# Designs tried in a protein design chat: VH-VL binders against q9umr5. Part 1

Scores and structures below are computed, not measured.

Target 1, 268 residues: q9umr5
Amino acid sequence: SYKPVIVVHGLFDSSYSFRHLLEYINETHPGTVVTVLDLFDGRESLRPLWEQVQGFREAVVPIMAKAPQGVHLICYSQGGLVCRALLSVMDDHNVDSFISLSSPQMGQYGDTDYLKWLFPTSMRSNLYRICYSPWGQEFSICNYWHDPHHDDLYLNASSFLALINGERDHPNATVWRKNFLRVGHLVLIGGPDDGVITPWQSSFFGFYDANETVLEMEEQLVYLRDSFGLKTLLARGAIVRCPMAGISHTAWHSNRTLYETCIEPWLS
Structure headers, positions and changes below count from the first letter of each chain, unless a header shows other numbers; antibody chains aren't numbered by Kabat.
F, E and O stand for the ipSAE by ESMFold2-Fast, ESMFold2 and OpenDDE, each averaged over both directions (binder to target, target to binder). V2 = 0.75 x the mean of E and O + 0.25 x the DockQ between their complexes.
Where letters were taken out, [cut] stands.

## First folded at step 1 (VH-VL)

Design d1h
Fold by OpenDDE, second read of step 2:
Structure d1h (fold): chain C 268 residues (1-268), chain A 122 residues (1-122), chain B 106 residues (1-106)
Amino acid sequence: as target 1 above (268 residues)
Amino acid sequence: QVQLVQSGSELKKPGASVKVSCKASGYTFTSYAMNWVRQAPGQGLEWMGWINTNTGNPTYAQGFTGRFVFSLDTSVSTAYLQISSLKAEDTAVYYCARGSRFGELYYPFDYWGQGTLVTVSS
Amino acid sequence: DIQLTQSPSFLSASVGDRVTITCRASQGISSYLAWYQQKPGKAPKLLIYAASTLQSGVPSRFSGSGSGTEFTLTISSLQPEDFATYYCQQLNSYPTFGGGTKVEIK
């Protein structure tokens, strides 16, 4: 029998967005129990990510308990960060494959429609003033806003990404690293034509330096310092990178070719 | 009218702790951040940090971590500054000041408490 | 942190004088600058924000100008109640204050 699959959605999403993915899984892996967690849908996805992590944790714990052989996670967009944090805080998770589907794993620094909607008077270059303010971190988007030109503000104000990355010292860093390393495989999916994740390499833990030059995962301090286990995972062959061109952000969960190439191999 | 009223002057010995209060009135307390500013005798103004009055989440300026703690009692619209392990160098007037409103960019400190003198002397 | 340097640190003037105080930032802060007045034993009072916007209730003799890294506070005609210490503050990042300018009676 196939291991259960748990799906976590992205910003402003719902379970409906994953109807095609469910179809693909059912077709190729019949009998798989797939649970799309219908939590923090729509505007509720703007709530602080730690709050979301707690909610999703409560939902996945019973599922994991009923699956002693392990489960797979498919986490889309913002959901990928939620899942990474989830795996960091859970010392008893049994996740085999963690599939990060076009997630801003190393943060976001780009103009998007949802940012303009929330902050119509703000540009990308000025969003740090909001996101790193006393109120900014109440919004999920700001929890992973990573301004390469204001690294000091990011490191000090980011209440989520900087912590799960181990970029800011905190008492749980060692334990979170240990917990995250329990994952069997980390499958990173993304691509240059995403149009939302900026830079798109963020889905592979790449990101801007101070000159907005994109550096690869292996050039990041979090990797070099192995702050949350990326270097260790890579060394033991547990990281899979699956880039794909020609896929827009809203299509990652509904593309058959992408599913067959990047997702299906890890659902066994 | 908007008012911030702070607790009275404190005289402490080195190693002791002090807790300064700042009671707000005349506006929705949880809608505006609260800042703390230190001013040593004869010196300038120094921003210590702010606290989100809605969530209670504090942010401390560099140099004000560890011994300095911001807290709230929203039921009485009051912000607190606690300083532990007091040193002579902590002798200063401490101000609370209203800051940015929810959902807005950084705003200046438009209303201030009257200040609380904390003197640390052996 | 962004550093603000005020000049002069001390200024002697007479009633009726035009007074100018400068604030320079270590980096560009756009127009996110505020000016405060502080009298001895009192809390600071907001005068100007956004570099040039006069706070409600502040006399029109106070004005602010500048953008980027250089800013100026001007008192067109100094009044007896204007003898005080003035501070600039940047709000482009975590707030920082200038060192202050004390305006004294000549």
Scores: ipSAE 0.260, ipTM 0.726, lowest interface PAE 1.8, mean pLDDT 94

